VHH binders against Rho GTPase-activating protein SYDE2 (SYDE2). Designs and how they scored, part 26

Target 1, 120 residues: Rho GTPase-activating protein SYDE2 (SYDE2), of Homo sapiens (Human) (q5vt97r660to779)
Amino acid sequence: IDAFRHYSFSDQPKCSQYISGLMSVHFYGAEDLKPPRIDSKDVFCAIQVDSVNKARTALLTCRTTFLDMDHTFNIEIENAQHLKLVVFSWEPTPRKNRVCCHGTVVLPTLFRVTKTHQLA
Below, E stands for the ipSAE of ESMFold2; O stands for the ipSAE of OpenDDE; V2 stands for 0.75 times the mean of E and O plus 0.25 times the DockQ between their complexes.

## First folded at step 25 (VHH; framework vhh_surovatamig_d1)

Design dd4 (from cc5 with T33V V109T; at its last look DockQ between E and O 0.05; V2 from the best seeds 0.00; counts 0 for: pae E 14.4 > 2, placed apart)
Fold by ESMFold2, look of step 25:
Structure dd4 (fold): chain B 120 residues (1-120), chain A 124 residues (1-124)
Amino acid sequence: as target 1 above (120 residues)
Amino acid sequence: EVQLVESGGGLVQPGGSLRLSCAASGFTFDDYVMSWVRQAPGKGLEWVAWISSSGGYTEYVDSVKGRFTISRDNAKKSLYLQMNSLRAEDTAVYYCAKIRIVYWEGSKTEYDVRGQGTLVTVSS
């Protein structure tokens, strides 16, 4: 996911700060996906904040190991530290969903702060 | 087979302009985020700009903001870089690249560079 310029996940989990507010996340796509299980080619993308699902896309047909979505999510976050973007293979039974790929961003390290973390 | 063919480079004076082109074949161009990267003499690859698959969103390295414009024509399977107000520090071989992003063990961006590039030289 290329929503944030010049970020790196290798500096996680050294950050202890938290972020609140409204955030727009633009999801451009993913590549080198693990294929959906069996003959399922349906996927969806979810945005998780501190491991809690906040938004997801509709079902998409995955034709290759690359997925281009060019999609914007507008989410409300409170006291958050991690943003995770996950592509799941979708099954009618939720327990069968499989992660095809994911990316995590540590929010305080991406915002060059003139402010400290805050409660909402 | 994926092919990327860059063109439009040349010798220009400082303050001049060039338009680079990249012809793509061997993959579904419309499905990929595309990028320009450059390599100055004796240096490693440096990212310059990228453009979303639809062409609706772009990002640039700070040193070229306001001077360079990335664009694409999906019907022609072509990527472009309009370079204005060129400076000596822009001298490099420019490559177009298909972006590959690998998320499993941290975030990284890999550039699928296949062509010979196109040389841009900015000098008097």
Scores: ipSAE 0.000, ipTM 0.114, lowest interface PAE 14.4, mean pLDDT 65
Fold by OpenDDE, look of step 25:
Structure dd4 (fold): chain B 120 residues (1-120), chain A 124 residues (1-124)
Amino acid sequence: as target 1 above (120 residues)
Amino acid sequence: EVQLVESGGGLVQPGGSLRLSCAASGFTFDDYVMSWVRQAPGKGLEWVAWISSSGGYTEYVDSVKGRFTISRDNAKKSLYLQMNSLRAEDTAVYYCAKIRIVYWEGSKTEYDVRGQGTLVTVSS
């Protein structure tokens, strides 16, 4: 689907280390979403690793500033540094994605502390 | 209990038309993206089409573009697939499925639930 293209962010936390393996990411929801346009309330969540698309949800209707989710992504990573979670709004005309909210995690730092983490 | 029940399959000649239906129950239908997938004899599961929760957006696999139309009636908790200009290669068991996750790697799609399917046979 051409609409689900990678979205790059210029400002990323610095990291000198890399990690590899199978990572499980569980989405509980997204808060403080920027309201989608009136003409399009469809949103989707994407997981990016070092600006590479790994997985996404299907289009969901955004009804409030909070998106309640129960999704688990199993992602294989190789020499990875950053995990990015992005909620996009989908605009069918023109076909365009807009960022509603996002979060970036430095993976090596995170997994240095413990194997299991809860992110807000 | 979440359930999807497909219907409408059958035997049709090439060039014919068929309309599949899916009745959903056990979940808030209008909150979820729905999909049709199919499995031809001896082949793997293939994505056919999906439709957004509101029905405002649809996508199709290239081989069915212009021939198939996915639609939904949220009030009736129903999903439909209008199949026109059917071809022999469209022969498959068609499943109604609730999409959960799409992976870029390997083109894998995960579904929360899938029905028992309905057989569509296109043959002269």
Scores: ipSAE 0.129, ipTM 0.554, lowest interface PAE 1.6, mean pLDDT 83
ESMFold2 (binder alone), look of step 25: mean pLDDT 80; pTM 0.795

Design dd5 (from cc5 with S35H E59D; at its last look DockQ between E and O 0.25; V2 from the best seeds 0.00; counts 0 for: pae E 6.7 > 2)
Fold by OpenDDE, look of step 25:
Parts: structure tokens; sequence; C-alpha cells
Structure dd5 (fold): chain B 120 residues (1-120), chain A 124 residues (1-124)
């Protein structure tokens, strides 16, 4: 089992700019979660920058369509465009990570607008 | 009070085996994912392995895959790390911990609680 796999989405928001620095991201939770299969209730949240894994949570038990997290990540970014949060669950058959939910943010545009943002 | 107490460390030769134990108290052990982390001399804290609350899911840092096995006994509130085919680079203080965050970059971890650690020395 390898849970530290990058997950890329083919459709990314368009972005022509880049941003670098130290970014602090606070995740309050995830909504509208597609629940894991009955045989696997454990999920984890991964933070990716331009499809590169930067950090993840420990395994969390998914009991509802809402996942309370209250996690803060400090991420170093270099020439970055997209921030992605992905909630994964493990499926034993076939052996793979299942995407439960995800969100993507265009970083340069985000930081141009305001200092604090909410990702749905 | 939440407590984690590691044991089982010692001196072993390369290729040898060692089994670490962690005794947990002060919290509902079977509700939490547990981790082993280690700190080699002069290096930062490195994540090693994790196991889900039920024990049904495990994962490892690449350097120990196929050699280390994490397990738990929820009835005994205990966490274990079976270490086989030990190498010199496995020399470190090993901690059991409740981890919040594992970073890919730099092997950094953030933990809620960690034990005092047990020293593992691999040397010929």
Amino acid sequence: as target 1 above (120 residues)
Amino acid sequence: EVQLVESGGGLVQPGGSLRLSCAASGFTFDDYTMHWVRQAPGKGLEWVAWISSSGGYTDYVDSVKGRFTISRDNAKKSLYLQMNSLRAEDTAVYYCAKIRIVYWEGSKVEYDVRGQGTLVTVSS
C-alpha cells in the first residue's frame, strides 16, 4: 500500500502567474464528502501544490458527509499556481486510493484579492 | 494524563532484528491512528510508519518498506514495530506518537503527544 501518491486532475483552472513563499493553510473541514466504502472508513486529507504532495493528515474516521479537521499546514511553495486539497480513502479491492472530495485554488489570483479565503 | 512509553531498543548488528513496544494510557487508544517516528543523530524527526485505529491499514516511509512492520493490540493499548534487516541508517531514537500532520517535504511531522523514545543502535 502506498498512500503517498500524487493525484492529478486533468482539468485545472487556468493560470498564467506564479507565486512563491511560505503559505499557511488552515483547514476547518470538508463538506459533501463521498463516503468511503463500508469496509473502509478511514480517510486522510492531502495538500498538493501543482500536483506535488506537500503534506497530509493522519488517518481520520469518516462517519458522515462532513469531516471536521481543524488542521493547519505550513507549506513552502516555489513558482506555484494551484493549491489542491484532496480527501482520500483506501479501497482494498482494487488496491487504490479513492477520492472522496477535492478542492482547487488558483494561488496568484487568490492572494491578489484578499488575505483570508475559504475553499469550498 | 496521556502517556506513551516506548521500550525494546538496544544495540544490534546490521541485518539483525528488533521489536519495539509502546504502552499507551490516558486516552481511548483504539480511537486513534498511531505512528512511529524516529530521530537520527544530528537529524530532524522523521516519520516511519502509521497504523489505523482498527489496525486494518498501515503505511511506511519508503526506506523501511519490506523490513518494518507496524502492528497494534487495542486490548492491551499497545503499539509495536517489528524491525528486520536493520541497517546502520536505522540508528535513531524511536518514538510512538499521535500524529496530526506528516509533511512530504523534509519528513517533518506535527504530533499531539509523543513518548520519551527508545534508542536503537545498529552497528557492527
Scores: ipSAE 0.097, ipTM 0.510, lowest interface PAE 1.8, mean pLDDT 83
Fold by ESMFold2, look of step 25:
Structure dd5 (fold): chain B 120 residues (1-120), chain A 124 residues (1-124)
Amino acid sequence: as target 1 above (120 residues)
Amino acid sequence: EVQLVESGGGLVQPGGSLRLSCAASGFTFDDYTMHWVRQAPGKGLEWVAWISSSGGYTDYVDSVKGRFTISRDNAKKSLYLQMNSLRAEDTAVYYCAKIRIVYWEGSKVEYDVRGQGTLVTVSS
């Protein structure tokens, strides 16, 4: 089982490598949220792997540009390239979700390549 | 860190009442929907009730509707469960939780259980 902590928003680069396994992701929170519209105060966080939803929270009230979490998601992944954490607002009118922020991690970059060091 | 401390459990006869409390710290309590969940001996977690961050909306599992009342006091950072007309099947360890997680695959639901829970035993 692998663990990862991330709560920053970023754009992802393309990657040719893929990762499989059981992953535990500890999410501390999110900053610099696009605030919910005046008619919506509730948000939820979703984890997506290669644009496929894997898990979400129940609704949370968001009053500011940051969201304080402290929770571990346990996700099984197969041949995955990107992990995306998305904060959605629930929009009662027109009754659909709006993205408040997101952050993406390229999964192969989380696995360290062993490097030989020479002494001299 | 996030802390949730449950209390108020005990031994009670069928038809009796108990009031559970959950003291919260380490997070902005007012921003979260809060949940009560329970675990009967040898069973998995069962969702019992939730209450919106403001306290204006609630819902309950069908088996406890009309008997249990969830409430909160945001000034005291506390969550409550008033349990009336208790039955033997209500026997469980009760936990409060800040976050409910829904997994798309397998229809699994998890709760962020942080406390030790409080044991409620309903027995003659």
Scores: ipSAE 0.030, ipTM 0.412, lowest interface PAE 6.7, mean pLDDT 72
ESMFold2 (binder alone), look of step 25: mean pLDDT 80; pTM 0.800

Design dd6 (from cc5 with S52Y Y57E; at its last fold request DockQ between E and O 0.32; V2 from the best seeds 0.00; counts 0 for: pae E 4.6 > 2)
Fold by ESMFold2, look of step 25:
Structure dd6 (fold): chain B 120 residues (1-120), chain A 124 residues (1-124)
Amino acid sequence: as target 1 above (120 residues)
Amino acid sequence: EVQLVESGGGLVQPGGSLRLSCAASGFTFDDYTMSWVRQAPGKGLEWVAWIYSSGGETEYVDSVKGRFTISRDNAKKSLYLQMNSLRAEDTAVYYCAKIRIVYWEGSKVEYDVRGQGTLVTVSS
């Protein structure tokens, strides 16, 4: 009775999974930014899913190579593999944006489902 | 806790002027684009104006261009709306708001609206 054992195995394909659903992404900031050009100190952070723009922050003042933020993106995704956060400088003339930094997350590696092993 | 407190509303005749104020606390006011939005009786929220965190650029809904001026004082953590040449259509509760997220789909904007608003009534 007290010698009961359970075993679990992952049956999902590794590295080939796609993620669907409503996702909340909380972005706390970025470091080692490429500074904005002198005539524009404002930046915004865009969230992209598989290279498609989904949302961005409003313009924020970028003071240094560090950006401290507290933003939540609520995005609907379907069959997604890559989440990319890009910090752009906002350029007023001709309003061409410049990349200050970026980061990419491979979504299946973050949302792996496993069953725990427990002996009782 | 984020708090936004609007003031300066009142009853005014058409063609009159009012200056609205918003006192902000509980967040780094200097880092955010701020906005005025309004809600007429029985209507949804309508965007009125926004101003960059630096205070350098502004944008207005077409119906108020040339009559309203948005401004901010980052040292006082305050947002202002100077309203001139007021019309009956400007009657609404006015709220100040922090703009947080802009979504590419559908021109959706996420506002952080927390105050009670200040009522502006333009009537004879």
Scores: ipSAE 0.119, ipTM 0.501, lowest interface PAE 3.8, mean pLDDT 73
Fold by OpenDDE, fold request of step 26:
Structure dd6 (fold): chain B 120 residues (1-120), chain A 124 residues (1-124)
Amino acid sequence: as target 1 above (120 residues)
Amino acid sequence: EVQLVESGGGLVQPGGSLRLSCAASGFTFDDYTMSWVRQAPGKGLEWVAWIYSSGGETEYVDSVKGRFTISRDNAKKSLYLQMNSLRAEDTAVYYCAKIRIVYWEGSKVEYDVRGQGTLVTVSS
């Protein structure tokens, strides 16, 4: 298993601008997380920029319906357009990572207004 | 108090083997993915391997695949790293850690807790 396997997503919002710099992304957690399998309680979060994996969390066991992670990612971005957060579920049989949920943010649009944002 | 204590480091020749151990205390060990990380002289902290809480699933950095084996004993709250076919570039202080984040670029890591480390020197 490659801990840093790349995943591609085609459903990206249109964007004509680019941003660069050091970005801090605080991931609070995920509500109503629904793993693909009932018996799969282990998840991890990966952060992607323009389909490039930048960081991931260790595998965490979901104990409740809310995944409380409270993780901050510090990522250097260059000419970036999209930020994607993906929650994966680890399935030991077969040995696969399955996408539980994902969200995409258009970075230039977000940072046009202010450098600090709280995403709901 | 959360504590991780590494042991087993030492001087070995290239091609040699070494087994590191880590004793954990102060937290629910079996609930967490545990990792080995290392810091070579003049370099930053890099991720080496981790093992899921179940104890059966493992992942490794490419440079150690096929040579290193991470394992755990949840009953003993212990983490292990069997290092075979050691190379000079494996020389580093090895730390047992509860990893929070691993970055793709540079294998930079962030951790909740880390031990004091054990030195592994691979030299002829």
Scores: ipSAE 0.558, ipTM 0.785, lowest interface PAE 0.6, mean pLDDT 88
ESMFold2 (binder alone), look of step 25: mean pLDDT 80; pTM 0.800
OpenDDE, look of step 25: ipSAE 0.358; ipTM 0.659
ESMFold2, fold request of step 26: ipSAE 0.082, 0.011, 0.069; ipTM 0.474, 0.107, 0.464
ESMFold2 (binder alone), fold request of step 26: mean pLDDT 79, 79, 79; pTM 0.796, 0.797, 0.797
OpenDDE, fold request of step 26: ipSAE 0.419, 0.383; ipTM 0.732, 0.715

